# Designs tried in a protein design chat: VHH binders against Mucin-19 (Muc19). Part 2

Target 1, 175 residues: Mucin-19 (Muc19), of Mus musculus (Mouse) (q6pze0r851to1025)
Amino acid sequence: STCHVYGEGHFRTFDGESYSFDGLCQYTFLEDYCGQENGTFRILIESVPCCENGLTCSRKVIVTFQDQNIILQDGKVTAVQTAESTDCRERSANLYSIHTVGLYLIVKLLNGIILIWDKYTKVSVILDPSWQNKVCGLCGNNNGDLKDDFTTRHSSVAAGALEFANSWKTSQECS

## First folded at step 4 (VHH)

Design e15 (from e00 with S53A; framework vhh_7b18_3)
Fold by ESMFold2-Fast, scan of step 4:
Structure e15 (fold): chain B 175 residues (1-175), chain A 120 residues (1-120)
Amino acid sequence: as target 1 above (175 residues)
Amino acid sequence: QVQLVETGGGLVQPGGSLRLSCAASGFTFSTYDMGWARQVPGKGLEWVSYITAGGSTKYQDSVKGRFTISRDNAKSTVYLQMNSLKPEDTAVYYCARGEYLWDSSGFDYWGQGTQVTVSS
């Protein structure tokens, strides 16, 4: 199944719900830390405005997977360790692969998650079927039922997109 | 700034042809899916055709075999070639940028529209 965001905050969840949200903070796009501390990954997004009128020119994407941070920004990818590794080369070799296919940048994670970025505003995530009902964030919960796709960070169902999306901010310091 | 500007609309007799053009600016055209939708007075917005960044095309059943969508990435332009036009094709035609979807719900930017009138 797939989840997308593009343009001025147009989202389509894994279960097929569409909504719009133009927040300028950092948000959890997708993660598996859904009420449990044994999560394995996070995908975070930020809209990057080009002008004071607030139009989105691009999106920054941050993928945290195991001890790696993979940052997609300004048309390029940078991978940084979240902590010092005693065996950097062997650890990195099998965790992810990065491909440039035409104008798209593709990140494939060992856990069956594929991230596709057009280097601008469009971000897509493809999940292996094994991830059904194991994820949360702006992409929804991938359980095949769109009635609860607006599940907030604290496991309630929001009445609207604004409440839903604001619950997935990563910092209270951003408004 | 994202802009989509449609041209090529006009009055044509049934069975005639028109070619619509949409000039895009303010984004990297080649990386985006592009499409056409039309607004028939009193009948709402209807998706017409879609072309992906990779060049794959899709058409609404009512226009299959008559309309052809194409793109020229060097000119940042998407085209809609309309053949064998019918009075039912009379509408305002909008160029749009978006995702690969079968309807208009995946489009994030729209042009101002160009009027196509099919009548004797």
Scores: ipSAE 0.000, ipTM 0.091, lowest interface PAE 18.9, mean pLDDT 74

Design e16 (from e00 with S53R; framework vhh_7b18_3)
Fold by ESMFold2-Fast, scan of step 4:
Structure e16 (fold): chain B 175 residues (1-175), chain A 120 residues (1-120)
Amino acid sequence: as target 1 above (175 residues)
Amino acid sequence: QVQLVETGGGLVQPGGSLRLSCAASGFTFSTYDMGWARQVPGKGLEWVSYITRGGSTKYQDSVKGRFTISRDNAKSTVYLQMNSLKPEDTAVYYCARGEYLWDSSGFDYWGQGTQVTVSS
């Protein structure tokens, strides 16, 4: 299953719900924390305006996985260590791989998540089938039932897209 | 650093059963796909089965219905339950770790192997 966002906030969730939301803050696009402390990844998105025109020129994507912070911004990818490695050992397995295919930048994460970015506004995420019922965020909960795709950060079902999307802001100080 | 240690091999009669265990250490077990491969005398390594980090399984046609792969993330262990064993199943069985096995990626680390002999 695939989730994407493009343009001025056009979303399609894993379960097939479509909605529009044009927020200027940072939002949780997808994560497996879902109100718990034992999650393993987060994918965050931010709209980047064009020269103060108020239009969304691109989306910045931040992936936190393992001790890596992978940033997709300005047509580039940057990976940064986000946490101290307590083992201080060399990792032999690939934590992620990055490919450029035509105009798309593709990030494959070891946990079975594929992220596709057109270097502009479109961001897509593809999940291994094993992630069914294990995720939350603007992409929905990937449970095969679109009726609860508007599950908020507080585990309630929102009546509309605005309430739903605003619940996934990462900072309460952003309006 | 990465260690995969297989146990449970041995001699068994045709039609019998064995359970192989693979104890993993040196990495975060729950974030990797795991599998089993075997080396039959005179042949190269043959893939047997895999289980993804999320629990999806796949089997080689020759063992489907007879073998069952499972994992216990709390114990960092992957298992292979082998039923209705045939002489053709005689091989050294290797535990292996992989990245995105559902996406056709290969195995990147292997254990030392455990001998399974099906005869008499």
Scores: ipSAE 0.000, ipTM 0.090, lowest interface PAE 20.2, mean pLDDT 75

Design e17 (from e00 with S53W; framework vhh_7b18_3)
Fold by ESMFold2-Fast, scan of step 4:
Structure e17 (fold): chain B 175 residues (1-175), chain A 120 residues (1-120)
Amino acid sequence: as target 1 above (175 residues)
Amino acid sequence: QVQLVETGGGLVQPGGSLRLSCAASGFTFSTYDMGWARQVPGKGLEWVSYITWGGSTKYQDSVKGRFTISRDNAKSTVYLQMNSLKPEDTAVYYCARGEYLWDSSGFDYWGQGTQVTVSS
């Protein structure tokens, strides 16, 4: 299954629901925490405007996997450790691999998740079938049932896209 | 250069077993999906089995329970264990590489094929 976001907040979930949401903050695109404290990954997105109050020109993507932050920004990928005391370490690990195919940058995570970025606004995520019904966020819950694709962070079903998407806003600074 | 080399084909009697191997080179094997397809006389090319880089497997209904796909990333090799072979399994078997597509339509490189004959 595949989830996409592109342009000014055009989303398509794993289960096929389409919606629009043009948020200004950082949001959880996909994670496996889902009301549990012991998840293993998060994929966060931020819209980067052309000007302060203008249209979205690109998206920044942050993948948190184990103690690594993989940052997709400004047409490139940077891996940064969460524990800053080891910051002289560049660290090539078996946790992920990175490929460039034409205009796309592809990140494959050891846990069966593929992230595809066009280096601008389009972000796609492909899940191994083993992730069915184990994820949540703006991409939906990947359970094959459209009726609960708007499941909020609080485990309720939102009436609309705005309430749904705002429930996935992170605690990062945003008025 | 991407290379896929199949071995292990041959003649086998109905009910017998064969193990096909596909040795890959020229790319980072562990990050690609791999699969097998076959050209059956008179039927055209048909997908057989797929294994994702994450280890999930998928089989065509006609071979499910009889065939097992596996991979060895240290050897850059994918295998197809074929048990309880039937005359209708007679075909040229092709090893293929897939990219970020998780189904049988996403193959982008193919081997030369290895003949499997199930008869007499």
Scores: ipSAE 0.000, ipTM 0.145, lowest interface PAE 15.3, mean pLDDT 76

Design e18 (from e00 with S53G; framework vhh_7b18_3)
Fold by ESMFold2-Fast, scan of step 4:
Structure e18 (fold): chain B 175 residues (1-175), chain A 120 residues (1-120)
Amino acid sequence: as target 1 above (175 residues)
Amino acid sequence: QVQLVETGGGLVQPGGSLRLSCAASGFTFSTYDMGWARQVPGKGLEWVSYITGGGSTKYQDSVKGRFTISRDNAKSTVYLQMNSLKPEDTAVYYCARGEYLWDSSGFDYWGQGTQVTVSS
């Protein structure tokens, strides 16, 4: 199962639905919180606009997994520990791996999620089959049914892409 | 249904040029990476080139500087311009769709192939 976003907000969900949405805010690309408090990860995306042409120049990705924030931005990956402790033992824990293959930066999470970034606008996520029907966000719910791919943050089915994508906005301050 | 149809193959002498085209249908073309791979007689499949939805390209070392991949998202078509062809470029060339660009094994649909023969 794979989900993609690229260019000016061209999305393809895990269940094969395609849509376009070119928002400038931060959005939940994929998570397992899905209306509950006991989630384990979150992948957020944000389009970075070009000054001259107003088009999307790049996409910033933030992965929150356990005690780590992994930030993909400006062709680089930065890992930031969110734990209150400065314990070096926790910092050395390998809950993910990062490698570069050709044009791509690949982040493999120990929980069976693989994130692929072309260092530009394209972000792809591959899910282990064990994640079927356990996720939500702009990538859809990965349940094999196209009819409910536009499931909003409030567990309703949106009539269109604009309503769907806006429900996954992470901040009310952003229009 | 996903379909990829290659055209433009043929017989050409060493140093010649050919342009391959691949017409795609049955999916949202612009959201997928596209590429070319070739089957050399007596060898396995080897990737030749790929292009992301955003237009970034990569080439196999042996074709770099001679081949150019491009795409036209409005026409759902990917192209391979092949210049300075060598006898070792003789192969069946396949157009392929990729859901991600990890390597050539990440391609999920392939065309029927088009024969390119470089011979005197």
Scores: ipSAE 0.000, ipTM 0.181, lowest interface PAE 14.5, mean pLDDT 76

Design e20 (from e00 with G55D; framework vhh_7b18_3)
Fold by ESMFold2-Fast, scan of step 4:
Structure e20 (fold): chain B 175 residues (1-175), chain A 120 residues (1-120)
Amino acid sequence: as target 1 above (175 residues)
Amino acid sequence: QVQLVETGGGLVQPGGSLRLSCAASGFTFSTYDMGWARQVPGKGLEWVSYITSGDSTKYQDSVKGRFTISRDNAKSTVYLQMNSLKPEDTAVYYCARGEYLWDSSGFDYWGQGTQVTVSS
């Protein structure tokens, strides 16, 4: 199962729904929290304008996995501890690996999630089959049913893409 | 069903130019990466160029600066503009859909090919 976003907010969910949404804030692309505190990861995206005309030139990706943030920005990866000191034994080498394949930057998380970034606007996520029906966000819920792909942050089904996507805006300041 | 149809091949003199087109159907073109590969008769495939759905491009070293890949999502078409053609560019050129990797190993569907001959 694969989810993509590219260009001016063109999305294709895990279940095959396509929609357009070009928001200027930070949005939850994929997570397993889904309204609960028992989640293990979040993948957040932000569109980065290159010019005053507002066209999207790239996307910033932030992966929060355990107590570490992995930031994909400006064609590079930066991994930062979240300042949580409960388990200093954990190392980034045990949590994820990074590969460069042609023009793609690939981040493989220990939990079976593969993130692919073309260093510009395209972000793709490939899920291990064990993640079926365990995720939510702009990529949909990966349950094999197109009807439920517009599930909002509040567990309701949106009537349209705009309502759906806006429900996944994070509390980060924007505008 | 997925279909890729190449056009634009032909005979050109060294130093000439050709523009190849690949018309795609049977899938949501704008969400897929696309590429071109070429084959000299009787030899294996050689990857030529790649374009992501986000318009990032990659070229094989022997064609850098001479070839330009582009796409028109409204027409579901990918193009290969070939300039400063050399006799060694003579090959059958294939359009392909990219699924995961930028090189030819990541291509899952191929067109029928179009012949390019660089000779007088």
Scores: ipSAE 0.000, ipTM 0.188, lowest interface PAE 14.2, mean pLDDT 76

Design e21 (from e00 with S56T; framework vhh_7b18_3)
Fold by ESMFold2-Fast, scan of step 4:
Structure e21 (fold): chain B 175 residues (1-175), chain A 120 residues (1-120)
Amino acid sequence: as target 1 above (175 residues)
Amino acid sequence: QVQLVETGGGLVQPGGSLRLSCAASGFTFSTYDMGWARQVPGKGLEWVSYITSGGTTKYQDSVKGRFTISRDNAKSTVYLQMNSLKPEDTAVYYCARGEYLWDSSGFDYWGQGTQVTVSS
């Protein structure tokens, strides 16, 4: 299953729902926490403007995985140890691999999640079938049912895209 | 399923005007960025103008001030008003749906194209 965002906030969820949302804050694109403590990863996105007219020219992607933040920004990938976690230098060498295919930068996580970035506005994530019904965020819940793709952070189904997307802001102070 | 159909091309004298229309079907038009690209004889595709789902417009430097892009979401149609046409504007013009990128590689569907010829 594939989910992507591109341009001025054009989203397509894993279950095939399309919507538009051009938010200026940081949002949870995909995670497996879904209100629980036993999650293993988060993928966060931010729009980066490059023009006076406010058009999005790139997206910053942050992957939180195994005590690391993997940051996709300025055409490159950097990994940093989180301040809240113990360092794990020995383990970090096997957490992910990075590849380039044509115009795309690809990050493959040890857990089987594939993140694809065109180094600009397009961000795609590919999940294997083992992740069905285990994820949430702006990408939807990957359960094969379009009716609940607008599942909010609070486990309710939003009436529209604005309510849905705003529920996935990582900070309530951002507006 | 996805279809983009251009109309409005033709032969025009230098300094003249043409209005191109693109009728879209098979997708939720209002949620997509739309644009125009042109195939100049003997050259590759060149993007001309872009309009976001929110209505923000962008133009190639060579057409800025002369061309205006607009959209009508109720009619699922995007337009390109071309004024002060020059011989170098001669091309096949394609309507496209796409991602916002500063080149034509961000577009994922194209129409069949409409020929614009500016007599020299």
Scores: ipSAE 0.000, ipTM 0.110, lowest interface PAE 17.4, mean pLDDT 74

Design e22 (from e00 with S56N; framework vhh_7b18_3)
Fold by ESMFold2-Fast, scan of step 4:
Structure e22 (fold): chain B 175 residues (1-175), chain A 120 residues (1-120)
Amino acid sequence: as target 1 above (175 residues)
Amino acid sequence: QVQLVETGGGLVQPGGSLRLSCAASGFTFSTYDMGWARQVPGKGLEWVSYITSGGNTKYQDSVKGRFTISRDNAKSTVYLQMNSLKPEDTAVYYCARGEYLWDSSGFDYWGQGTQVTVSS
């Protein structure tokens, strides 16, 4: 299953729901925490405005997986180890691979998640079937049912896209 | 049912211009990458241009600076503006749909094609 965001906040969820939301804060695109502390990854997105009244010129993507943050920004990728992981090991581990194919930058995570970025506004995530009904965020919950695709951060079902998307802001201080 | 319908082909003199249009139906147009490829007589199919759902564009070297691809998501239509046409641009032009287009092998559905002839 695949989820996309592109242009001025046009989304298509894993279950096939389409909606528009052009917020300028940081949002949870996809994660497996879903209101619990036992998650394993997060994918966060931010619209990067150009000098034309805040129109989206690109998207920044942050992937948190294991003890690493992978940042996709300005057409390139930067990987940073989380200092607060409390991991005493200093050995490197290959937990992901990065490929450039045509216009796309592809990040493949060992957990079966594939992230695709056109180095501009389009961000896509491909999940294998083992992730059915295990994720949440702006991409929806991947359960095959459109009725609850607008599940908010607080486990309620929003009546509209604006309420749904705003619930996935990572900071309530952003407006 | 997925359908792509090309229009705008025809006969034009060298140095002239044509605008090709491709009307899409049967899918959520705005979420797909779209492209154009051409079949030159005596040659195989060659990729011309593509536009991602996010609006980024790429062109084959021989058409760069002369052709412009664009899309109108409200009309579910992709366009190819062809300027400074040359006799070697004579071909059947195909509209194509795909996800993650990086070459013509990424296309999963094709239109029926429209003939462009550049001749005096």
Scores: ipSAE 0.006, ipTM 0.377, lowest interface PAE 9.7, mean pLDDT 79

Design e23 (from e00 with S56D; framework vhh_7b18_3)
Fold by ESMFold2-Fast, scan of step 4:
Structure e23 (fold): chain B 175 residues (1-175), chain A 120 residues (1-120)
Amino acid sequence: as target 1 above (175 residues)
Amino acid sequence: QVQLVETGGGLVQPGGSLRLSCAASGFTFSTYDMGWARQVPGKGLEWVSYITSGGDTKYQDSVKGRFTISRDNAKSTVYLQMNSLKPEDTAVYYCARGEYLWDSSGFDYWGQGTQVTVSS
């Protein structure tokens, strides 16, 4: 299954629901925490405007996985460790691989999640079928049911895209 | 319900030009990557070009500089402008849709194709 966002906030969820939301804050695109503490990853997105005209020229993507942040911005990938480790051998483990294929930058996580970025506005996530009904965020819950795709951070079903997407802001201080 | 209908093929002299059009229906056109592939007699299917939903393009080396892919989201149409045509460009050209396109394996729906013949 796949989820996409492109241009001025055009989304398609894993279950096939399409909606538009052109927010300026940071949002949870996909995660497996879903209100629990036992999650393993988060994918966050932010729109980056073109100069002063207000159009979205690119998206910044942040992947949090195994106490590490993988940041996709300005056509490149950087990785920053978010927690200190005293075991140098564990730090050398390959948690992900990065490939440039055609126009796309591809990040493959060891857990079967593939992130595809065109280095501009389009961000796509491909999930292995084993992730069905285990995720949440702007990409929906991947449960095969379109009725629940607007599930908010608080486990309610939103009446519209604005309420749904605003529930996935990472900071309530951003309007 | 998904349909891709190609038009614009035909017979043209070497060095000539043709513009292929692909009219899409049955899905939200603007959210999908679109592309063109061709089947040459005696060879397999080969991708020609693709355009992402965001408008970025890529071309096979043999057509780069001669072919231009474009899209019109308001008309749900993708185009292939073919200039400086060569006899080796003779093929059936297929319009295709994909969710993620970095090569021809990413296409999930295909049109019926349109014949392009480059011959003197």
Scores: ipSAE 0.000, ipTM 0.203, lowest interface PAE 14.5, mean pLDDT 77

Design e24 (from e00 with S56R; framework vhh_7b18_3)
Fold by ESMFold2-Fast, scan of step 4:
Structure e24 (fold): chain B 175 residues (1-175), chain A 120 residues (1-120)
Amino acid sequence: as target 1 above (175 residues)
Amino acid sequence: QVQLVETGGGLVQPGGSLRLSCAASGFTFSTYDMGWARQVPGKGLEWVSYITSGGRTKYQDSVKGRFTISRDNAKSTVYLQMNSLKPEDTAVYYCARGEYLWDSSGFDYWGQGTQVTVSS
């Protein structure tokens, strides 16, 4: 199953729904918390505007996994240990791998999630079948049913893309 | 089934105006970028204009200032208002649907086209 976003907020969910949302805040692209404490990862996105225009020139991606933040921005990757720990490089060597293929930067997480970034606006996530019905966020719930693709942070079904996407803002302080 | 149906083509004198309409069906119109391309004799197929799902527009240099693209999501229709037409605007005009057109020229569905002739 694949989900992607590109350009001015053109999304395609794992279940095949397409929608448009051009928000300026940070949003949950994909996570497995889904309102519970037992989650293991989050993928967050932010649109980065052009200096000349208010158009999206790139996307910043933050992956939180096993007490690490992996940050994709300005065409490069930065990994930061979330909790104080000796030999943080030892952990990152076992939790994910990074590859470059043509224009794309690929992050493969130990848990079967593949993140693909073109270093600009396009972000794609590929899930293995074990993630069926286990995820939520702007990518949808990956349950194979189009009827509930607009499942909000509060587990209701939104009538439209604006309500759906705004429910996945990470901060209520952002308008 | 995705369907795009163009109307509004015809014969017009140089300096005249035409408005093309494209009626879309079979998909959620409001979520897609829409555009117009034309087949000009001797030049091949060329992109003319597009409008994003968010309403932002782009134009080819040769039509900028003369053509205006717009959309009506309630009617699932995209329009091309063509003003100050020139003989070199004579072409078959195609309505097209695309994903992200801002960084990509990729259209995935096309209409059958409508003929615009600017006679001199």
Scores: ipSAE 0.000, ipTM 0.130, lowest interface PAE 16.6, mean pLDDT 75

Design e25 (from e00 with S56I; framework vhh_7b18_3)
Fold by ESMFold2-Fast, scan of step 4:
Structure e25 (fold): chain B 175 residues (1-175), chain A 120 residues (1-120)
Amino acid sequence: as target 1 above (175 residues)
Amino acid sequence: QVQLVETGGGLVQPGGSLRLSCAASGFTFSTYDMGWARQVPGKGLEWVSYITSGGITKYQDSVKGRFTISRDNAKSTVYLQMNSLKPEDTAVYYCARGEYLWDSSGFDYWGQGTQVTVSS
């Protein structure tokens, strides 16, 4: 299944729940850390407002996978290696591929995650079935049960979208 | 209509080299991930290598450093260059198409296979 966000915070989770939330902070869109330090990837999103009325004009996407940080911003892609990866003698560039199809920028991660960005507000992520029950964030937990799609960072089930989405801020200092 | 045709198999001495080719037809080759898997007599199918539509490659540990996968989108062909061949590399090698090629379970179409025998 697929998870989407578009426009002014219109979300659809992997399990089919729809909700609206248009926060101005950085949020965890999808990750496998889920309260543990042994995760392998994160996908973070951040709305970029227009000058007019604060409407969302674009989304910045940050993908952290192994020793790579892939940043999708202002219609461009930037990839950065961490200092620890300087000892890598193998083709570390083989961890992902980037493909452009018309308006869309597609990032395929070697771990079976596909990220699709329209270079504006729409971000979609497609998961391999092996990721069922192993992920969390604004996209839900991908377990086939709508009752717990609002699972917060604190492992509780939120009553509404506002509580749910605010639990996935990457910094609690952001208002 | 999807067809995958392997060539290049044969008999080779230990330490030798072979290059397998897989000619694809019936689909838009450049948009699909391609891979190779092998089957040793009496054993199950084992994933060997894959290459994504974007050119990213991955190898099984036992062949890493000895085998190289590549593709030519203009010719709709995927290749497997096999160097430093060992008797345990003896198997039928299959070309396959797929999405999210983790291993052989991600493939949706297979070729007929080509025999590789490494023997003195």
Scores: ipSAE 0.000, ipTM 0.106, lowest interface PAE 18.4, mean pLDDT 76

Design e26 (from e00 with T57I; framework vhh_7b18_3)
Fold by ESMFold2-Fast, scan of step 4:
Structure e26 (fold): chain B 175 residues (1-175), chain A 120 residues (1-120)
Amino acid sequence: as target 1 above (175 residues)
Amino acid sequence: QVQLVETGGGLVQPGGSLRLSCAASGFTFSTYDMGWARQVPGKGLEWVSYITSGGSIKYQDSVKGRFTISRDNAKSTVYLQMNSLKPEDTAVYYCARGEYLWDSSGFDYWGQGTQVTVSS
């Protein structure tokens, strides 16, 4: 299954719903926490505006996986430790691979998730079938049912895209 | 394990022809849309053509009338017949798999690429 966003917030969810939302805050694009505290990853997105009139010129992507942040920004990938303590000599190796095909930057996570970024506004995520009905966020819940693709952070179904997308803001201080 | 392997690239003179082939394995080929994109040094990646699982076809304007995409589901292969080649067609050509066609960002696996050089 594939989900993506491009341009001024044009989204297509894993289950095939299309919608538009051009918020300027940080949003959960995809995660497996979904109201539980047992999650393993998050993918967050932020629109980077043009100086002209607030149009989106690029997207920043943050992947949190195994106590690491993988940051896609300004055409680069940066991986940083997220643990409170800096007391970590040897951690699990080979948690992800990164490669470039043409203009696309591809990040493959050990858990079977593939992230594709054109270094501008276009972000795509590919899930293997084992992730069916295990994810949530702006990409939808990947359960094969369009009726509940607008599932909010609070496990309710929104009537429209605006309510749905706003529920996935990562900070209440941003509006 | 999904694998896409391109062949058929090479050096050709302007006005010549080449046929690219992409052999797919590791998935049910007939249920997926397939396409071709090319990387021109300095210009970035550009979509060339795609063909749906049902046989619908689209071309980039710059190749329309010169290139023909086709598929053989029995052989799990997609082809790109390139005629009337121009120096501007010089690029690495990539085969790609996709699940939807309204945007090239729907392609989810890519081959390693094959070099096409058009020069005299």
Scores: ipSAE 0.000, ipTM 0.101, lowest interface PAE 18.4, mean pLDDT 75

Design e27 (from e00 with K58R; framework vhh_7b18_3)
Fold by ESMFold2-Fast, scan of step 4:
Structure e27 (fold): chain B 175 residues (1-175), chain A 120 residues (1-120)
Amino acid sequence: as target 1 above (175 residues)
Amino acid sequence: QVQLVETGGGLVQPGGSLRLSCAASGFTFSTYDMGWARQVPGKGLEWVSYITSGGSTRYQDSVKGRFTISRDNAKSTVYLQMNSLKPEDTAVYYCARGEYLWDSSGFDYWGQGTQVTVSS
C-alpha cells in the first residue's frame, strides 16, 4: 500500500482517503508508536517555505529507525547515528539503503518501508503488507477501512481533516 | 469536469522557439503539480518537464537548458517555453496534471495534445 503527500498539502492515505492540509509545522507522516513507547520508527515531515504567497517550496523529511536519523533536506540526504557502538558502521550498512532514480531519492528500510522523495514537495511511502493495521499518522492507519483514516494521535476518529492533521503536530508550540 | 486545453504547437525551423500553453479548468489549479510529456514518432510517451504547486521545476536531461516550464495560477495556465529546438523534439506534446510519479504514468489527467514539428 502507498501513501503520499504533494504540493500544498494534498494527502492520499494507505486506505485511499484524500484530503488537503497545508500546515507549516512538523507533523508525524507515519509511525508505529501510535501513542505508546514501544514503537520502532517515525517519519516526520515539514513544509519549507521559500516561495511567495506562503507556497510550499519543498518538504523536509526525517526518518528515525532504530538509532539512525535519516534527514532528507535541500535535495540531499544525511544519515546520523543517535547512539555510539563499536559496530555502528556494520549495523548501519544492513538497516537501510539509499538510491537516486531519476528525480527521485529512495530510502529503503530493512523493516519493509520504502520512502520516495522527489527532492521537492512530493513524499511517498510504500509499506510491506506486514504493516497492515500497525501504523498511524497523516498517512492513516493502513487497516483497509476508509471510515477510520482520520484516527488522531489520541486514538479517536476526527470529524474532519483539520482536526485530524493538527493532532499529528510534533510540537504544540507551533501554531 | 477536469479539462486541459493545449495551444501553441506548430511548425518551426531548427534552432527556433515555440511557447506552449495549457489552460486548466474543473479543479483548483494552484494546488496541483503540472507537467508536460511528449509522444515522439516511432517512440513511446516520455516525460519532458514538471512544475510543482510550489513552483519547483524538473526537466528531462535532453531538454534541460533549452526548455522552461512555468505557471500562472491566476490564469490557471501552465506554459512550456521551448528554445533551440531540434528535429528530435518533433512530437505531440501533452499537458498533464501530476498526482504521484514523475514519469507519464504519474499523471492522472491529460490534454488532447498539440503537434510540434521541427523541420526546415
Scores: ipSAE 0.000, ipTM 0.119, lowest interface PAE 16.1, mean pLDDT 75

